# VHH binders against p49116, part 340

Target 1, 238 residues: p49116
Amino acid sequence: EGPLLSDTHVTFKLTMPSPMPEYLNVHYICESASRLLFLSMHWARSIPAFQALGQDCNTSLVRACWNELFTLGLAQCAQVMSLSTILAAIVNHLQNSIQEDKLSGDRIKQVMEHIWKLQEFCNSMAKLDIDGYEYAYLKAIVLFSPDHPGLTSTSQIEKFQEKAQMELQDYVQKTYSEDTYRLARILVRLPALRLMSSNITEELFFTGLIGNVSIDSIIPYILKMETAEYNGQITGAS
Below, E stands for the ipSAE of ESMFold2; O stands for the ipSAE of OpenDDE; V2 stands for 0.75 times the mean of E and O plus 0.25 times the DockQ between their complexes.

## First folded at step 27 (VHH)

Design rh12 (framework vhh_ozoralizumab_d1; at its last look DockQ between E and O 0.58; V2 from the best seeds 0.66)
Fold by OpenDDE, look of step 27:
Structure rh12 (fold): chain B 238 residues (1-238), chain A 119 residues (1-119)
Amino acid sequence: as target 1 above (238 residues)
Amino acid sequence: EVQLVESGGGLVQPGGSLRLSCAASGFRFEDYGMYWVRQAPGKGLEWVSYISWDSKYTLYPDSVKGRFTISRDNAKNTLYLQMNSLRPEDTAVYYCATHWVGSSPEDYRGQGTLVTVSS
């Protein structure tokens, strides 16, 4: 068996709409988020091990972890996205809703706390100076999590997760040999992802784009989506 | 101001084909994913296709997959929907949109174009 990830899986380039508008509206936010979501899922699709699990298992797996993948993507792409500005804009939009009494006090608190957790997580990752390889392995570890309910092929998923962990360990040891505890510091950040609500994330980033359909419901379509490359292969067009 | 103008609708027999167009203005069309949505009489809005800003990704619900093809020409600020093998259940007003219509305070859709599939 070859490695779980290759150098091609390390590349994770998000292209943002340009130029950034002076006022970040819901349109801009949703477009930015959708690009990240698609990029994340396309990344998952590109992993041979992921493909080997089969369509049903793949769908279940992504449904279970899309929020974590998305959040890691936010952290990784925070600079390119100007994430702090986006989050500030979201808060501003929420303030308008608050003024209009559209949200309960409890809901406001939950949403604001979630935004705070997102910021803190991304900041923590930035402080650790996580590189592209580390992000790739972390995403793989998150993706191949066998502990989600309702999954099939859990033994295989676990195997892939272990492989991701081992490859990360080897990479960190090789690349950051002087930092003996770097691996531990990186891995200890993963639990924070589980504390974040997928529902709130969806509400913050995808309401304008997805509408009344949930990310959960759209994931199967995203995973089955055709790419220009795929279409070119079928039609003979490059 | 965002403007979307749909065209190409009409009456067609079952099994027939139509090609819809949407002319976009008032925003950077090339930077945004676009949707086709439809509303049948007495029914809610339904998305029927999505295409990413760079045309790298396209999405279809099962109801239209294999029959409908979304495309875009960013140079012309135009969105297209090729509809083949049309069915009576495809009868609806079709809208071009930059959002999932109804989910945003800003409803970025046109006036729509009527597609009627009938014998």
Scores: ipSAE 0.751, ipTM 0.881, lowest interface PAE 0.6, mean pLDDT 90
Fold by ESMFold2, look of step 27:
Structure rh12 (fold): chain B 238 residues (1-238), chain A 119 residues (1-119)
Amino acid sequence: as target 1 above (238 residues)
Amino acid sequence: EVQLVESGGGLVQPGGSLRLSCAASGFRFEDYGMYWVRQAPGKGLEWVSYISWDSKYTLYPDSVKGRFTISRDNAKNTLYLQMNSLRPEDTAVYYCATHWVGSSPEDYRGQGTLVTVSS
């Protein structure tokens, strides 16, 4: 009967490649995005309620919501990532692709609209001063979404989402007691996440992460990834 | 200039082991995740492992999980692949790689090292 999330699920510290290169390149962008993806997947895997759903359900759930979790992570980490600078570098890359006749005009329009939507979402979250507790519960609400096509165990997923909503409500009421509309303001940001294209997110941030495979296809392997706490000696031999 | 040099390939019998190495230079190796990929004769590229910059995360496809172990030594700018319980279907040229851009991986991989598994 304990809370859905503990304090350990509130900390979400992203470490960037250091120092930031004078001229951003695809290696820096892909590494930065990959770090956020793995941090987000590590975060999701660490939640006891998520662990309780079982591996098949976990895979289905993350396939359905990984782009929404990633987008929340981008918003939460926008300052430490210098996201506006990364997006500017991506736009410059797209301009080079136009000059080399590599992309259709319709595709370029779709990608630029996605970049604009992402910038607007991140700006709206920054204007609301969403804190780390609020982000943790928003990510949990997104993770435990029962309405994605093809999910099983939707009753249990819905119960976990309702618990995340209840705990967010309690937190906002205690912490922002004089702001009657804060919860409503925060929750109405979430539908925009469903309109973010996972296909375009992959194109923008993950070209070449694993040899042209989609994030959707590698999610079972990411969820089974080995995690190590390195403390000293090199232990690479079997 | 980014340089990746693979070594350690050779002939082994089924059930044998090999340890591949990849010497990296021309970039800050310690800041980037690394991959091993392979190409069997007449086939396309297949990823076989990934390790994060800090070694905290490693990934394997089902075809090699439990048999292959990726590791890195950031002080030596070196990536490793320990391959155990080798099978004839593991026969391939093995490449280390930093990142893939576009449809061709050659900008971000070495020349490769041949592993042949046969009786």
Scores: ipSAE 0.618, ipTM 0.822, lowest interface PAE 1.5, mean pLDDT 84
ESMFold2 (binder alone), look of step 27: mean pLDDT 81; pTM 0.824

Design rh13 (framework vhh_ozoralizumab_d1; at its last look DockQ between E and O 0.51; V2 from the best seeds 0.64)
Fold by OpenDDE, look of step 27:
Structure rh13 (fold): chain B 238 residues (1-238), chain A 119 residues (1-119)
Amino acid sequence: as target 1 above (238 residues)
Amino acid sequence: EVQLVESGGGLVQPGGSLRLSCAASGFRFEDYGMYWVRQAPGKGLEWVSYISWDSKYTLYPDSVKGRFTISRDNAKNTLYLQMNSLRPEDTAVYYCATHWVSSSPEDSRGQGTLVTVSS
């Protein structure tokens, strides 16, 4: 079989609303987050191996790992997004809620810790100077995780994950031959993703967008949506 | 200030069609995804369609998929909802929104337009 990922899967370009407002309101934050989410899921959809798993399995995988994919996307797009500014804005909004006694002390702590973890993770990835190929492979490794409960075709998922890992290894060896431990340094960052709460991430980035609908519940629709590009291909319109 | 003005609602028979419009102002319409939501009598708010800022993505719940089509004209700052094959259960006030309603203090929607599907 051919490679799991191609050069087309390396491209991950997020377009932000422009211009950036002076005050980052919930509207801006939610729009930015939604674009990243859609981009991430569209990226997953574009992988032939992902398609081969079938719709049900695909949905289950994305439901299980959307937060990790999203977080990797945040890290990868941190500069373009001005993530630090977004996070600061979120904190400010949170402060308002705190002042209004809308959150318990424990919840505040949890949310603040989550924001800190997000920032630290993204900073750590920036320090490692992770490139587009490495991000693509890391996303694939995260996507094709066989250890989530309730998954079907776990053997196949594992094979895809292994393939992603091998391709990453080969890439790192080829590209960063002088850095013997780069692969290890990169992979050791993945556990941090699983320490992050999807619930809190959803609350921080998607409260205005999703409303009472969870990301979990909307994922099947996102994965089924037809893109304008796809429709154009079907209709022959270019 | 964000302003959204819905129009196009009315009384229609089952199987009929309507086209809703939403005129947007007070923000960069072309930069934001837009939503249609509806509220039936005695029921909560339900999202019925989403379209991304660049119209690349459209999203529908199963309840309206294949019958409703969301579109937008960024040059006119206008959002549209083509509703075909209308059913009595589609009866509701329809709102244009920049967010899914009721989740954010900054949520913006218009006054809505009433769609009544009845024989």
Scores: ipSAE 0.764, ipTM 0.885, lowest interface PAE 0.6, mean pLDDT 90
Fold by ESMFold2, look of step 27:
Structure rh13 (fold): chain B 238 residues (1-238), chain A 119 residues (1-119)
Amino acid sequence: as target 1 above (238 residues)
Amino acid sequence: EVQLVESGGGLVQPGGSLRLSCAASGFRFEDYGMYWVRQAPGKGLEWVSYISWDSKYTLYPDSVKGRFTISRDNAKNTLYLQMNSLRPEDTAVYYCATHWVSSSPEDSRGQGTLVTVSS
């Protein structure tokens, strides 16, 4: 009942650490990535349909899709993040790891292929000029994906995904009525997200997490994280 | 020179409280998320709290949620951990940690403060 997403789910504003270091390092990259991850998780858990699935289902669902949501976030925020600069810095650090014999040649090949796939995905989304509404619905389609292994409640998840697909279709047809194939061009980008390895994303962007923590293990705590709301209107009254 | 200095540890009885502080210098503290981690005797590091750069997000593992509260004062470059309802299993050296840029080869965490909970 009612739309799956509201206008509050369209805004997606990422604030970067300041100033950008002269030479990018793991701390800047990890802080930047952590901000995007928390913004993405805050976005997901604000959706009424997501809240309706219950905590165990929410955790299972996000464990299955967090990397796809993160990758959509990277594409949406690529300019604000200077993602091409971050990826170039990562490539430079990989070259150092080769010289220091810290990674196997096979692992380096896997990581470089992942970087290439990420760059290609972000470029394709930029060429399509995907807007904020379209990103919000694409994230919802990815979030409510019933075909990840090990999920329960797949019938309800599938119904939410179908609703996201219908609302995206309605939006595109009304907003881009002159472009008959826009929806198809957008949707054919989604399979590329399944090629993104969460293990490699963690290695690229989250190496700085300490305490023997993986993203998979911290998902339940991120979903329960305490948030302070914005103070724009409130501060004007204080 | 980048420094993280923990303080406020000590000996406390079960059920008691302590407040830890971490004084940060030599980097832009206000731009980075901060962590409290601990190391119990003979054990590895365990994450016990996180706060985002702007205090908008705080995270706790189940072992401390509801008992520990992380906070920060960006104007004073200081991180805090309020620990209530302390248990013997909370006995550890507590460290604050961050992501930061440094021209020196230093750890991303402080030297620690010992908390001992025993009766």
Scores: ipSAE 0.610, ipTM 0.805, lowest interface PAE 1.5, mean pLDDT 84
ESMFold2 (binder alone), look of step 27: mean pLDDT 79; pTM 0.800

Design rh14 (framework vhh_ozoralizumab_d1; at its last fold request DockQ between E and O 0.61; V2 from the best seeds 0.68)
Fold by ESMFold2, look of step 27:
Structure rh14 (fold): chain B 238 residues (1-238), chain A 119 residues (1-119)
Amino acid sequence: as target 1 above (238 residues)
Amino acid sequence: EVQLVESGGGLVQPGGSLRLSCAASGFRFEDYGMYWVRQAPGKGLEWVSYISWDSKYTLYPDSVKGRFTISRDNAKNTLYLQMNSLRPEDTAVYYCATHWVGTGPEDSRGQGTLVTVSS
């Protein structure tokens, strides 16, 4: 009952470490990516339909789709993040690794191909001028995907995805009434997200995480993360 | 150059409390997320908590959930860990850390402070 998303789910404001360092490094890139990941997870867990699925289903669902959700976030926030600059810095690091024989040639080709696919996806989304409402519904369609293996409650997940699709359709038709094919052009971009490798995303953006943990392993904890005011002022921290 | 100095460790009985502090310098502390991690005798490194740059998000593994509280004071460049209801299995060297800044994780954490929980 009711809309799948409210206006509070449209707001998606990413703040970056400031100022951007003169030479981009793993520390800055990992912090920037971590901020996007936490914003994306906070967004997902705040959706009433997501909450209704239950904790085990929520964890399984996010484990299956976190990379797609993250990639949509990269596209949405590409300007704020200066993503082109970040990817250029990563490419320069990879070129240094080739000169120093630090990585296998096959791995380098995999990573470069992934960067190219990511750049192409972000460019295609920018050319379509996807707005915040459209991004919110696209993220919901990706989140409520019933076809991932191992999911329970797939019929309910499918219902939520269909609701997201219907609400996106209604929004696009009302807001872009002169553009009959806008919905179709938007939706055909989504399959590219399944081609993105979570392993390579971790290597590009999350190498700086302590303990070299996989994002998959920390998702249950991120979904249970506490959102709090600064406790030091309240509890008398020294 | 990242510098992190932990303090506040010591010997405590089971059920007791300790408060760890970490003084940070050499980077813009207020812009980066911070961790507490620990290494028990003969074991690998285990993350214990995380706090975002603005304190908006805090994360805990199930082993310490409800017993440990991470906090930060960006004005003082200081990270804290309040540890309550301590158990013998919490015995470890505790490190504060940030994301990797150099060639490996040791460049992004302090020397540690020992916490021993025993009768």
Scores: ipSAE 0.747, ipTM 0.883, lowest interface PAE 0.9, mean pLDDT 86
Fold by OpenDDE, fold request of step 28:
Structure rh14 (fold): chain B 238 residues (1-238), chain A 119 residues (1-119)
Amino acid sequence: as target 1 above (238 residues)
Amino acid sequence: EVQLVESGGGLVQPGGSLRLSCAASGFRFEDYGMYWVRQAPGKGLEWVSYISWDSKYTLYPDSVKGRFTISRDNAKNTLYLQMNSLRPEDTAVYYCATHWVGTGPEDSRGQGTLVTVSS
């Protein structure tokens, strides 16, 4: 059996609205987040192993790990996104609510802590100088996590995760042979993703969803949609 | 100021077709994904369609998939919704919006256009 990931899965280019406005409104933030979300979902869709799991399993997996994938995407695209600026803008938007006493102290703490965790995680990843291959494998490891409740084909998912881990290991050994502990140093960052609330992430970046629409509810549609980009990635055409 | 003006609504028979338009101004239309939502009488807002800024992504709920087509002309700052095979349950006020939220504090949507599907 061939490798889990190919070079086509390494490319992860996010395009931002340009130019960045002086004032980042909710519209800009939501657009930016949406682009990243679509890019992340499309990336997952482009993996043959992911496709092999079937639509139902795919949906369940992405529902379980979209926040982690999104967060890894934030880290990977932090510079292009000016993530610090976006997070600052989010805080500023929240400030009005805080001043108007519309949020409980506990909620404020939770939200601010989450923002801090996001920033810290992204900073930590930047410090590690994670490259595109490593990000791809990390996302794969996160994507093919068998330990989420309600999953089917857990044995197969586990196999794919192991493949991702092995390929990452091989890559790191080959590329960073002088850094014996790089793999471990990278992998120990993954637990931080599990500490982040998907609900809070959604509230921060996707405040503009209509009614009861949630990322969870949108995921099946994203995974089913046909896009030129998706077709291009499958064929290796960019 | 963001302005969205919907048009093209009307009365149609079941199985008929309509094409809605949304004229956008007050922001860089070409940079943003757009969507259509609708509100039927006595019901909440329902997401109908989404199109990315570059038209590479389009999304439809199962309720309209295969019948509705969203498109955009960035040069004209206009969003479109082609609605085919209309059903009575499609009766609603249709709104154009600049992001996913139609009722949020910073939501931008127009006044809407009424679509009535009836025999």
Scores: ipSAE 0.777, ipTM 0.886, lowest interface PAE 0.6, mean pLDDT 90
ESMFold2 (binder alone), look of step 27: mean pLDDT 80; pTM 0.812
OpenDDE, look of step 27: ipSAE 0.765; ipTM 0.884
ESMFold2, fold request of step 28: ipSAE 0.574, 0.517, 0.618; ipTM 0.795, 0.764, 0.815
ESMFold2 (binder alone), fold request of step 28: mean pLDDT 81, 80, 80; pTM 0.819, 0.820, 0.818
OpenDDE, fold request of step 28: ipSAE 0.768, 0.772; ipTM 0.884, 0.886

Design rh2 (framework vhh_ozoralizumab_d1; at its last read DockQ between E and O 0.50; V2 from the best seeds 0.72)
Fold by ESMFold2, look of step 27:
Structure rh2 (fold): chain B 238 residues (1-238), chain A 119 residues (1-119)
Amino acid sequence: as target 1 above (238 residues)
Amino acid sequence: EVQLVESGGGLVQPGGSLRLSCAASGFRFEDYGMYWVRQAPGKGLEWVSYISWDSKYRLYPDSVKGRFTISRDNAKNTLYLQMNSLRPEDTAVYYCATHWVGSSPEDSRGQGTLVTVSS
């Protein structure tokens, strides 16, 4: 009976390691990306509709969509993260790897093409001036996709996705009533998320994670993570 | 350069407790997430715990959840692992780590401290 998302789900504040290193390294990039990943998972976990689906369904949904959710987060936080600077540093390192024969030319080409697609996606979202409400509903539409293999409760997931779509439509029509095509322009950006490879995202942003542990394998533990109070502080010593 | 020094390992009976410490230097410890990992005899590395830079998020695999508690003191550049209700299966060399640089976890991992749980 209530809205799918509350106002608390619109707030999405990323705190960066400070100061930014003079020379970007995988340590800084992995920390920055990990903060965005944990913020995105904390966001998803806090949604009452998500909580209602149960642990196995939640794990399956997030395994299927974490890369799209992360990519939306990159677009939303691109300025705070200095994402263009991070990607430029990665490109320079990859070009040096070609010169040193460290990776196959085919793999490097795939990674470079992925980077260009990511830059184009983020630029297109910035050009549309997507606001925080719109990002929240787009993330919800991506999260509550009923089409993933192995899902239970697909009827309920579809209902939640329809609710997210309706709330986005209502918001856009109310807030941008003079822009007849805004909803259509926003929605046509979603297919670009399907061009993003989770394996390449891991290579670009998560090479520093615990050895060779994939994001897919740690998602159940991220979804069960213990959290402290909102202000980023804990009380007591544990 | 990243430097991590573990301590606090030793022999303990099943059901006992130990507190591991990790002294960190060579980077801004307060800005980075930290890990405990372990290696049992004849096994590969197993992730044991993670704590975010600000302690807001703490993660545990099912094998240790409820028994182990990760914590950090950013003012002292020190990471901790409180291990309770220890079992023989917890016998391993324990390492603290941060996000690794280069091609191997060893690049951002200490020398380790041995924990032996036996009667």
Scores: ipSAE 0.765, ipTM 0.886, lowest interface PAE 0.9, mean pLDDT 86
Fold by OpenDDE, last read:
Structure rh2 (fold): chain B 238 residues (1-238), chain A 119 residues (1-119)
Amino acid sequence: as target 1 above (238 residues)
Amino acid sequence: EVQLVESGGGLVQPGGSLRLSCAASGFRFEDYGMYWVRQAPGKGLEWVSYISWDSKYRLYPDSVKGRFTISRDNAKNTLYLQMNSLRPEDTAVYYCATHWVGSSPEDSRGQGTLVTVSS
C-alpha cells in the first residue's frame, strides 16, 4: 500500500474575508468558521483511504471527529484567522448577547472555559511550531480514530490511523532528527482535543443554525456532494 | 445596515419552474456565503441551499437536490435560486440569508418571497 497522505494533503490554505472588518461581528465569525469547516471536510474527502471507507463510514467518522478537526484547523490557521481577536470578539458577544438572554452563570463559565481551552490549545501548538505536514498527519490520526462508538470497519480505520502515525513518525524523524522527543510532544497534545465540547464549539462559531440545521446534519451533505461537483471544487474547474 | 430583498416568487403548477433572486446590500456580499431558507405554512424554517463566497461550494438538502440550483453574481450583489420540477411540498416563503444563523440577533434575512406550487 502507498502512503496515506501525499504532499497534496499538506496544503491547507484558509482564505479569510478581506479586509478584516474593524468590528468582528457574528457574521464575520460564522463565515470564517464556515470556510474552515468546508476546508477541513474537503481535506478529509481528498484522502484516498477516507474514500475507501465508504460514504456511511465516512459520515460517521466525520460526525465523530469534526470538532477535533475543526480545532486543529483553528490552530493551524490561527495566525491567518487572527484567532485571538476572533475569540476576544466571541467573548464580547457572549457577554453582551448571552447575558442579555439570562443564561446561567454555570453555562457562561463552561463557555468561557471552553474558549480558554481552545486558546491554550492553539497557543500550545504554536509554541511547538507545528508544520503543515505534522498538522496533516495529526488531522489524519484524529480522523481515523477507531474508538468512537458506532463505527463500522474499525479494523480498517485503525490501520489507517496506524499508517498516519507511522508516517508522522517517519517525517518527524527525518525532518527533526535532532529533536528526539518531538513526536511525543506533538502526540501528547491530542488528548486536549477531546476535552473540548463539540456543542460549545458549535455554539461559538455556528450559533443558531436555522431550523434543524446543525453541523452534524450538514456533514453528510458536504460529504455527499456530487463527484463532479466535488472534483470541480477541488480542481477549481467550476 | 444589511438589506436583503427577495423576489421571483409566484404561483406555479407542479413540475413548473421559478427563479428567485435576492438583492443584497449593506455588506461586502462577495465575502460571504449565502443561503436560501424556506418556511412552509405551519412549519419551521428549513434550509434549502447554500453557496460559498467564491461559489466553490454548493449544498442542497435531499429534498431539493437535483431540482434546485443556487448561484450568485457578486458583481450585482445578487443571489439566485433556480427552482425546477417544483412540487406542492415546495410551497413556502423563501428567504435569503447571509449566514446559517437563524436565531442570532445578527441574523440577516429578507422579507421573503412566496412560492406557491398548486395544480
Scores: ipSAE 0.841, ipTM 0.917, lowest interface PAE 0.5, mean pLDDT 91
ESMFold2 (binder alone), look of step 27: mean pLDDT 80; pTM 0.815
OpenDDE, look of step 27: ipSAE 0.807; ipTM 0.903
ESMFold2, fold request of step 28: ipSAE 0.711, 0.665, 0.734; ipTM 0.865, 0.842, 0.872
ESMFold2 (binder alone), fold request of step 28: mean pLDDT 80, 80, 81; pTM 0.813, 0.809, 0.819
OpenDDE, fold request of step 28: ipSAE 0.836, 0.831, 0.831; ipTM 0.912, 0.911, 0.911
ESMFold2, last read: ipSAE 0.701, 0.738, 0.699; ipTM 0.865, 0.880, 0.861
ESMFold2 (binder alone), last read: mean pLDDT 80, 81, 80; pTM 0.813, 0.815, 0.813
OpenDDE, last read: ipSAE 0.841, 0.836; ipTM 0.917, 0.915

